# VHH binders against EKC/KEOPS complex subunit cgi121 (cgi121): the designs that were tried, part 31

Target 1, 174 residues: EKC/KEOPS complex subunit cgi121 (cgi121), of Schizosaccharomyces pombe (q9p7j3)
Amino acid sequence: MILPLFPETQVHVFVYENVSNCAAIHEQLISQNPIYDYAFLDAATILYKKQVYSAIIRALEDRRDEQMKTKTIHSEVILSLSPKTEISSAFRQFSMTKKSKNIVVVKIDSKLTEEEEFERLDKLVEGNRVEFSDEELQKLIDFKVLKKNYKLDPSTLENPLASILSSIALRGYS

## First folded at step 6 (VHH)

Design pb53 (from pa1 with A59N; framework vhh_7n9e_1)
Fold by ESMFold2-Fast, scan of step 6:
Structure pb53 (fold): chain B 174 residues (1-174), chain A 123 residues (1-123)
Amino acid sequence: as target 1 above (174 residues)
Amino acid sequence: DVQLVESGGGLVQAGGSLRLSCAASGFTFSSYAMYWGRQAPGKGREWVSGISWRGGSTNYASSVKGRFTISRDNAKNTLYLQMNNLKPEDTALYYCAAGLFPYSTDEADYDYWGQGTQVTVSS
């Protein structure tokens, strides 16, 4: 995918369900294995495609403006999903854990085609690939996790998209 | 009530300049990407320019790039379009729009629309 304001930045997003090797992937992320240079998100935290793209856009703006708080563009995407500026909190809220079952994987600045990234990720992730669509994401979301991460009350839970996107846009300016 | 109110249009000769403004109220302006679009007589709507939440990123249709400049003032809840070296082909109703999802040229992604301000460029 190419974003209109970042036309030279290639973005790929993949969704896997029923992943059996999250503990092994997590170990590789902790050891900073460059083969795993992706943003690995817990699908329990992602409700909309626009949620992921908004975080990507925020991270790309922070990189362009030399305002990244984390070491990589992929970790900046994870931070950008959070309504708070604290890095550890964002990772606890949105990152894949050893106990995750469904994941969303983001790749920015890929030197590979989407098909080549599919081949590479299928070797790293032991799970079933599904379409990156609002319909598939809605099957994997945990509304209790979503409510807690974005501090949704009953009125905002009726229209969570607006609250989520506003939180991403306003992070650090609230 | 959400409102987007455009102003600054008028009649100008080819080669001239105009500055359009769009005053926003009823929503958190700084959480929305803002856009300018236009519709010429007898033609469909066309996207003109977009600007990110804080004004750091801008994009332009190829027909206006280098001649138009989009900007915003979040403290005043106002969007601007500086239009230089105007051509008769720029004659159109100019409207602003707001979208929570930034950087879309797809009208379906816009949440709020203004009524527009008329720009007429004479030969």
Scores: ipSAE 0.331, ipTM 0.668, lowest interface PAE 3.3, mean pLDDT 88

Design pb54 (from pa1 with A59D; framework vhh_7n9e_1)
Fold by ESMFold2-Fast, scan of step 6:
Structure pb54 (fold): chain B 174 residues (1-174), chain A 123 residues (1-123)
Amino acid sequence: as target 1 above (174 residues)
Amino acid sequence: DVQLVESGGGLVQAGGSLRLSCAASGFTFSSYAMYWGRQAPGKGREWVSGISWRGGSTDYASSVKGRFTISRDNAKNTLYLQMNNLKPEDTALYYCAAGLFPYSTDEADYDYWGQGTQVTVSS
């Protein structure tokens, strides 16, 4: 994906379903293994492509402006999905856990092509790759998790996209 | 009751300047990327400029780059377009638009539209 405001930034987003090795991946993330320098998200928390891209754009703006609150651009993407400024809460709400079954993986500033990242990630993730599309994401979402993370009520659920994107936009500005 | 109301258009001579304003109401302005577009008589819509909701990142069509400046004031819920060194080819209806996505040049991502303000540049 090419972002009009960040044309030199390489952005790749991958979706995996039925992942059997989340516990092993989680262990590598805890040990901060540089091979796993990606944002590993629980797909139960992601409903729209625009949700992921909004968090990416916010993280890139914060990096440009030297306002990042976390150590890496990938952790900043995870933080940027949260409506709150609390780093630990954002990671608990959106990060992949050892019990996750479906994941969304984001890579920023890749020196590799999308095809080369596919080959690399396929060695790390034991699951089925699916298209990064709203249709596929809607099969993997957990609406109870989504409601809790964004504090959605019945009126907001009719148009969750607007509420989700507003929450991402207004983090730290309200 | 969402509204986008443009103002500041008018008749100006080539080489002149105008500042357009777009007053927003009925939605959380600071959550929306804002855009200026234009439509000349007998032509389709043309994207002119955009500004992101968060960081004040801006972008411009090649035809206006260096002459126009987009800006916003989130405290006043107002979008601006400063137009300098106007040319007869800039004659068009100028409208603002709002999109919840952080930035997009695809009109399908725009949620709200103003009715526009006419700008006429004579030689």
Scores: ipSAE 0.388, ipTM 0.702, lowest interface PAE 3.0, mean pLDDT 88

Design pb55 (from pa1 with A59K; framework vhh_7n9e_1)
Fold by ESMFold2-Fast, scan of step 6:
Structure pb55 (fold): chain B 174 residues (1-174), chain A 123 residues (1-123)
Amino acid sequence: as target 1 above (174 residues)
Amino acid sequence: DVQLVESGGGLVQAGGSLRLSCAASGFTFSSYAMYWGRQAPGKGREWVSGISWRGGSTKYASSVKGRFTISRDNAKNTLYLQMNNLKPEDTALYYCAAGLFPYSTDEADYDYWGQGTQVTVSS
């Protein structure tokens, strides 16, 4: 994917269903194994492609402006999904857990093509890859989790996308 | 304990061929991109070739393209370099390396290194 505001930045996003090895992946993330340098998100928290891209754009803006609050661009993506600036809360809300079943994986600044990242991720993730599309994401979302994370109320249910994108774009400036 | 052990080097005449092997142990070989590099006496290191995790993608330095072929056997944890139509300028210590990114020519991206095997090409 080419981002209009960051045309030189390579971005790849992958979606996996029925992942059986989330506990093993989680252990590798805690140990900071460089093979696992991706943003691993729980798909239960992601409803739209634009939600992921908005978080990526916000993270890239913070890096450009020397305002990153985390150590890596991938951890900054996870933080950027949250309506709050608190790192621990963002990771609890959006990051993959040992019990996750479906995941969204983001790679930024890849030195590899999309096909080469597929080759690598096939070794890390034991699950079924599906298309990164709104249709596939809407099969994996947990609406109770989404409502809690973005504090959605009945008045915003008709336009959840706008509320989610506003929360991401205005994080820390409310 | 991680090891990369090269073999197959030796003396060969110009126009000849050699096949190098690199035996890997102590890490998950199929999770790493593999590389061949070389260093001629009194000169700096030169990147020669790289291969992706499953061998689906390969890259070569212009100086060896068309003459050398990189390949790997993940079941045997072994990397290969088939060298054809060798030239005196190919004389060097050849070493293998493992890293996370295919085609990287930056030594800082290499996690593991072999000790090398000497290739000498006589005119």
Scores: ipSAE 0.005, ipTM 0.167, lowest interface PAE 15.2, mean pLDDT 84

Design pb56 (from pa1 with A59V; framework vhh_7n9e_1)
Fold by ESMFold2-Fast, scan of step 6:
Structure pb56 (fold): chain B 174 residues (1-174), chain A 123 residues (1-123)
Amino acid sequence: as target 1 above (174 residues)
Amino acid sequence: DVQLVESGGGLVQAGGSLRLSCAASGFTFSSYAMYWGRQAPGKGREWVSGISWRGGSTVYASSVKGRFTISRDNAKNTLYLQMNNLKPEDTALYYCAAGLFPYSTDEADYDYWGQGTQVTVSS
């Protein structure tokens, strides 16, 4: 997938439900295994496609402007989901954990086709791939986690998309 | 009270230039992606150009790419469209719009729309 704002950048997003090997994946991420160079997100934190794309756009803008706070574009996507600039807090809030059940996986600048990435990820992730759609994401979200991560008031629950996207847009790096 | 107010339209000869402005008030301008759309007589709305929250990324319709430049000044809550090498087919009412996602062709994703400023290009 190429974003209109970044026409030379390939972006692929995959969603897996009922993942049984999150502990094993987490070990590989801690060891910085290059085979796992993806953003592995806990699906409990993601409600909309636009939430993921907004974080990707922020990360790509920061990379272009030489303002990345993390070492990789995939880490920058995870940071960019957070309303704050603290890296450790963002990773704690949005990254998959050993106990995650459903995950969203982002790949930027793939040297492989989408089909080849599917083949590769299906070997790494022991779960069921589902469509990257708002409908599927809404089945996997944890609203208590979402409310905590974005500091949503009861009034903003009537339109959580607007609050989430504003939080991503307004996050400061200065 | 939310407002988007366009200005800078007018009559211009083919090959000429105009600069449009869109003044925003009543919302946090810097959290919104901004867009210019246009509507020619008897036609629906067509998107022209978009710009991300801080102006770091821009997109253009193929018909205007290379001729139009979108920009924004978040300190002044103002969006601009610099239009060069204008053609008679650029004649339209030009609207600005605000949306939280920094590119969408879905009008339902735009929270606010201006009323427009008329641009007429004569041959």
Scores: ipSAE 0.308, ipTM 0.662, lowest interface PAE 3.7, mean pLDDT 87

Design pb57 (from pa1 with G50A; framework vhh_7n9e_1)
Fold by ESMFold2-Fast, scan of step 6:
Structure pb57 (fold): chain B 174 residues (1-174), chain A 123 residues (1-123)
Amino acid sequence: as target 1 above (174 residues)
Amino acid sequence: DVQLVESGGGLVQAGGSLRLSCAASGFTFSSYAMYWGRQAPGKGREWVSAISWRGGSTAYASSVKGRFTISRDNAKNTLYLQMNNLKPEDTALYYCAAGLFPYSTDEADYDYWGQGTQVTVSS
């Protein structure tokens, strides 16, 4: 995908269900293995494609403006999903953990085609790839996690899109 | 109530300039990406320009790039379009729109729309 405001930035988003090796992937992320240079998100926290793209756009703006709060663009995507400015909170809320079952993987600035990234990721992730679509994401979301991460009340939980996107846009401003 | 009110349109000669404004009320302006679109008589709607939540990022249709500048003032809840080197083919009703999803040229992603302000460019 190419974003109209960042036409030079190649973005790929992948979704895997029933992942059996999250503990192994997590260890590679802690050791900062460059092969695993992706944003690995817990799919339990992602309800919409627009949620992920909004965080990506926020992260890309912060990188362009030299205002990134984290070390990498992929870490900045994770931070940008959070309504809070605290890095540790964002990572606890949205990052893949050893106990994750379903994951969303974001690659920014890929030198590879989407198909080449598929081939590479399929070697790293022991799970079933599914379409990056709202329909598939809704099968993997944990609404208790979503409610907690975005502080949704019962009235907004039935249609949380506006609240989620507003939270991402207003992070640090309200 | 949500309201988007455009102003600044009018008749101008080819090569001239106009500055359009869009005054927003009834929603949290700073959480929305803003857009300018246009519709020529008897034609469908065409995306013109987009601006992110705080004005950090902008995009333009190829037909207006280099001639038009989009900007916003969140303290005043106002969106602007500076139009330079106007051409007869820029004649259209210009409207603003607001959407929570940033930078979309898909009108399905726009939550609020203005009624528009007419721009007529004579040769």
Scores: ipSAE 0.444, ipTM 0.733, lowest interface PAE 2.5, mean pLDDT 89

Design pb58 (from pa1 with G50S; framework vhh_7n9e_1)
Fold by ESMFold2-Fast, scan of step 6:
Structure pb58 (fold): chain B 174 residues (1-174), chain A 123 residues (1-123)
Amino acid sequence: as target 1 above (174 residues)
Amino acid sequence: DVQLVESGGGLVQAGGSLRLSCAASGFTFSSYAMYWGRQAPGKGREWVSSISWRGGSTAYASSVKGRFTISRDNAKNTLYLQMNNLKPEDTALYYCAAGLFPYSTDEADYDYWGQGTQVTVSS
């Protein structure tokens, strides 16, 4: 996908359900294996496509302005999902864990097509690819996790989109 | 009560400049991407420019790129469009819009709309 605010940056987002090798993937991420240079998110934390794209835009703005707080654009996407500026907290809240079952995978600056990235990821992820859509994400979300991560109250819980996107936009400024 | 109120339109000669303002109230301005759009006589609505939450990222329609500059002041809840080297074909009703999602040029993704301010460029 091409973002009008970043027309030269190619973005691919993939969703996998029923992933059986999250522990193995997590080990590769800890060892900083360059083959795994993606943002691996726990799908339990993602409710909307707009949530992911808003975090991507925040990360791309911080990279352009030379204000990234993390080492890679992919880690900056993970940080950007959090309403707080603390890196360790954001990773605990949104990153895939050894116990994750469903994941959202983001690739920024791919030199490959979406299909080529899918072929590459399919060799790394032992799970079933599903469409990146609000409908599919709603099947994988954990609302207790979402409520905790964004501090949602009863007034916002039934339609949390505005609260989530506002939290991402205001990170470090609210 | 959400309001977007545009101002700064008027009659200007070709080659001239105008600065439009959009005053926002009733929502958290700094969490919304802002947009300028226009509707010219005999044409449909056209996206003109976008600006991200803090003003770090901007985008422009090819027809205005290099001539128009979008900016925002989050402390004043105000959006601006500096229009330079105006052409008769820039004659249109200019409106601002607010959306939580900063990449969309699709009007269906805009949450709030202004009523517009008329810009007329004479040859």
Scores: ipSAE 0.292, ipTM 0.647, lowest interface PAE 3.9, mean pLDDT 88

Design pb59 (from pa1 with A98R; framework vhh_7n9e_1)
Fold by ESMFold2-Fast, scan of step 6:
Structure pb59 (fold): chain B 174 residues (1-174), chain A 123 residues (1-123)
Amino acid sequence: as target 1 above (174 residues)
Amino acid sequence: DVQLVESGGGLVQAGGSLRLSCAASGFTFSSYAMYWGRQAPGKGREWVSGISWRGGSTAYASSVKGRFTISRDNAKNTLYLQMNNLKPEDTALYYCARGLFPYSTDEADYDYWGQGTQVTVSS
């Protein structure tokens, strides 16, 4: 995918369900293995494609403006999903854990085609790929986690998308 | 109650300039992407420009790129469109809208529209 405001930036998003090796992947992430240079998100925290794209756009704006708060564009995507500016809190809220079962994986600035990234990532992740679509994401979401992460009230349940996107936009003021 | 009120339109000669304003109220302005659209007599709606929540990212229709500049002032809850080197084909009703996703050109992503301000460019 190419984003209209960042036409030179390649973006790929992958969704895996029933992942059996999250503990092994997590260990590679904490050891900073460059092979795992992706944003690995817990699918329990993602409800909409637009949620992920909004975080990517926010991260790319911060990189362009030399305002990144984290060390990599992929960690900046994770931070950008959070309504708070606290890096450690954002990672606890949205990053995959050893106990995760379903994950969303984001790759920015890929030197590979989408198909080549699929082949590469399928060797790292022991799970089943599904379509990156609102329908598939809604099967994997944990609404209790979503409600807690975005401080959703019962009144916002009729349109959680607007509330989530507003929370991402207000990061830095709350 | 959500309100978007456009102003700044009028009559101008070809080659001239106008600055449009859109005053927003009734919602947290900084939480929404904003856009300008236009509709000429006998034509459908045309997306003109979009701007992200904080104003860091902008996009333009090819027909206005290089001549128009979109901007916003979140402290004043106001959206702007600076229009330079106006052409007769820019004659249209100009309206602002709020969007749920940054710089989308899909009308389904816009949930509120203003009434518009008329721009007429004479030859």
Scores: ipSAE 0.013, ipTM 0.434, lowest interface PAE 7.2, mean pLDDT 85

Design pb6 (from pa1 with S30K; framework vhh_7n9e_1)
Fold by ESMFold2-Fast, scan of step 6:
Structure pb6 (fold): chain B 174 residues (1-174), chain A 123 residues (1-123)
Amino acid sequence: as target 1 above (174 residues)
Amino acid sequence: DVQLVESGGGLVQAGGSLRLSCAASGFTFKSYAMYWGRQAPGKGREWVSGISWRGGSTAYASSVKGRFTISRDNAKNTLYLQMNNLKPEDTALYYCAAGLFPYSTDEADYDYWGQGTQVTVSS
C-alpha cells in the first residue's frame, strides 16, 4: 500500500492465522535477526485496518520529524499502537508472543514487491495467510485484550474505532 | 454538538488572494485530520487539501499545489486555507471536513462536514 502522505514509502500488511511457530519467530526477534525486520503483532490486539494504518502513519511522522523513541521503524509502529508512552508496556500489549496463534505483520520500506514479501514471509511463518480486512481481523480479535489495551468500557464499545484512533493520535500529546 | 463553521469567502479578482477559516467545536480537534473541499456550480465535490492530526503532514490537489497553503492552530481549534493567485476556475463553495483517520481523500472517512463559504473569482 502507498499512503497519500508518504507516497515514496512502501507499506505491506499481512495477516496469518493458526501460526504454529510463534515461539521460533519470537526467538529470532529477541536475537535481532535482520531477516525478521518486521513488526510482528498479536492479531488478538487488532480490530480494524485503520488501527494499523493510523499507527503506521504516526510512526512515519515521528521518523520524519526525528522524534522516534525506538530503534527501528517497525518497533515504532508497535509503540504507536499504544495509548501509553512506555516502550516496554507497548511491546507487552501489542507484540506477538511465544503463545500467539494469529499475527499481523507490517513491513515498511520494503525493497521487495508485495508478492515477493509474501513469498519471503511464507518461509518464515508457518500458518495460513488471510486477507488484511476488517472482516478477517474481527475473526481473530480478543475483545478482552482490546478492552484492556485501550481502556474501553461498555459505552465506548459502541464506537471502539473512534476510541482506538483517538488513543493512537493523542499518545503523549497534551 | 459538533460544528464546523467556515468564513472568509467573498468576491475577488483573478490573481488575488483570500484566507479561509474553519472554526471547530464539539470534538477533540487535535485528534482529527482536517480537510478542505470545494464544489463548483454544476459540478461534483473535489478534494482540495488535507492536514494530518498535529499539522505534521499536508497534501494538495494538483490544481492548487503551489498556490494554496493549508494550516491549523490546535490551540484555537481552527483550520485555515491561504489561497493565492486565484483563478476563475477556483470559483466554488469551499467547505471543511474532519476525520479521525490521520489522512484520507476518501469522503467515507470524514466524520464531520461544514456548510461551506462561497468563493467567487472574477476574470
Scores: ipSAE 0.464, ipTM 0.727, lowest interface PAE 2.4, mean pLDDT 89

Design pb60 (from pa1 with A98K; framework vhh_7n9e_1)
Fold by ESMFold2-Fast, scan of step 6:
Structure pb60 (fold): chain B 174 residues (1-174), chain A 123 residues (1-123)
Amino acid sequence: as target 1 above (174 residues)
Amino acid sequence: DVQLVESGGGLVQAGGSLRLSCAASGFTFSSYAMYWGRQAPGKGREWVSGISWRGGSTAYASSVKGRFTISRDNAKNTLYLQMNNLKPEDTALYYCAKGLFPYSTDEADYDYWGQGTQVTVSS
């Protein structure tokens, strides 16, 4: 995907359900294996495509403005999903864990085509790839996790999109 | 709920300038990207320009780039479009639109638009 305000930046987003090797992937992430340079998110925390895109754009704007708070653009995407400025809290809330079952994977600045990234990720992830769509994400979300991460009340839960996106935009101000 | 009220349109000669304003209410203006669009008689809607929540990023349709400038004043909940070197083909109803989120990945991503203000450019 090409973003109008970042036309030189290639963005790929992949969704996997029923992943059986999350523990193995997690070990590769903590060892900083370059092959695993992606943002690995727990799908239980993601309800909308726009939620992911808003975090990506926030991260890209922070990189452009030399305001990144983490070491990599992929870590900055994870941080940008959180309404808070605390890095460790954001990672615990949104990144995949050893016990995750469904994941969303983001790649920014790929040197490979989308098809080549598909082939590479399918070798790393033991699960079923599904379409990156609101319909598929709705099957994987955990509303208790979503409510907790964005501090949603019952009235906001009926239409959480605007609240979630405002939380991402206002990180550091509330 | 959401209210967007455009003003500043009028009749102007080719080569002239106009400044449009959009007064926003009913939502947290500073949390959303905002857009200007236009619709000429008998034609579909055309995206003109967009601006991110803080004004740090702007984008323009190729037909207006270099002639139009979008800006916002979050303290006043107001969006602006400065139009310079106007051409007869710029004649249209100009409307502002509220984005679905603070940043735009597509020029069509908005959930409300105003009634518009008419701009007529004579040759």
Scores: ipSAE 0.000, ipTM 0.171, lowest interface PAE 14.9, mean pLDDT 84

Design pb61 (from pa1 with A98T; framework vhh_7n9e_1)
Fold by ESMFold2-Fast, scan of step 6:
Structure pb61 (fold): chain B 174 residues (1-174), chain A 123 residues (1-123)
Amino acid sequence: as target 1 above (174 residues)
Amino acid sequence: DVQLVESGGGLVQAGGSLRLSCAASGFTFSSYAMYWGRQAPGKGREWVSGISWRGGSTAYASSVKGRFTISRDNAKNTLYLQMNNLKPEDTALYYCATGLFPYSTDEADYDYWGQGTQVTVSS
């Protein structure tokens, strides 16, 4: 995907359901294996394509402005999903865990085509590919997790898009 | 509840400049991306420019890139469009719009629209 603000930046987003090897992937992430240089998100936390793209745009703006809080653009995407500036909290809220079953994977600045990244990820992730679409994401979301992460009240859960995107936009402002 | 009020349009000669303003109220301005669009006589709406929540990132339609500059002042809840080296083909009603997704050129992603301010460029 090409973002109008960052036309030189290659962005790929992949969704996998029924992943059986999340524990193995998590171990590779802890060991900082460079083959796993992606943002691995728990799909239970993602309701909209715009939620992911907004976090990507914010991370790319922070990188451009030399204001990144984390070591990599991929970790900055994870941080950018959180309404708070605390890195450890953001990772606990949005990162894939050993217990995750469905994941969203983001790759920025790939030297590979989308098809080549897909082939690489299929070897790393033991699950079923699904389309990156609001329809597919809505099948994987956990509304209790979403409510907790964005501090949504029951009335906001009926249409949370505005609240979620505002939380991402205003992260770090009191 | 949401109001967007454009101003600064007028008649200008080719090669001239105009600065448009959009005063926003009724929403948390700093949480929304802002856009300028235009509608020329007998044509549909055309996206012109967009700016992110913080004003750090901007995008432009190819027809105006290098001539127009979008900016915002979140403390004043105001969006601006500086238009330089105007051409007769820039003649249009210019309106501002707000949306949650930054830099969408799709009208369906805009949440609210202003009434517009007329810009006429004489040859």
Scores: ipSAE 0.141, ipTM 0.557, lowest interface PAE 5.4, mean pLDDT 87

Design pb62 (from pa1 with G99D; framework vhh_7n9e_1)
Fold by ESMFold2-Fast, scan of step 6:
Structure pb62 (fold): chain B 174 residues (1-174), chain A 123 residues (1-123)
Amino acid sequence: as target 1 above (174 residues)
Amino acid sequence: DVQLVESGGGLVQAGGSLRLSCAASGFTFSSYAMYWGRQAPGKGREWVSGISWRGGSTAYASSVKGRFTISRDNAKNTLYLQMNNLKPEDTALYYCAADLFPYSTDEADYDYWGQGTQVTVSS
């Protein structure tokens, strides 16, 4: 995917369900293995494609401004999903864990095509790849987790899109 | 209530300059991408320019690139369009628009629209 406001930046997003090797992936992330240079998100935290894209745009803006808070663009995407600037809490809220079952994987600035990234990720992730769509994400979301992460009340939970996107756009400015 | 109110239009000679403003109220301005579009008499709407939430990214239609500059002041809830080296072909109603999601140059996707300010460029 090419974003209209960042036409030089190639973005790939993948969704996997029923992943059996999250503990092994998590160990590779902790060891900073460069083969795993992706944003690995718990799908329980993602409701919309627009949520992921908004976090990507926010991370790309921070990179352009030379204001990244984290070491990589992928860790900046994870931070950018959070309504707060605290790095450790953002990772606890949105990153995959050893116990995750369904994951969303983001790759920015790939030297590979989408098809080549598919082949590479399919070797790293032991699960079923599904379409990156609102319909598939809706099957994997945990609304209790979503409500907690974005501090949604019952009225905003009926239509959470605007609240989620506003939280991402305003991180550090509210 | 959401409002977008454009100002700064008028009659100008070819080669001249105008600065348009769009005053926003009723929504959290800094969480919306902002756009300028235009509509010439008897023609459809066309996208002119866009700016991301913090102004870190801007885009322009090929017809105005290098002549127009989009900017925003989030503290004042105001969007601007600096228009230089105006041409008769720039004659149109100029309107601002807001979209929570900063990924479309398609006019149909925008959440909010202003009524527009008329720009007339004479030869």
Scores: ipSAE 0.065, ipTM 0.507, lowest interface PAE 6.1, mean pLDDT 86

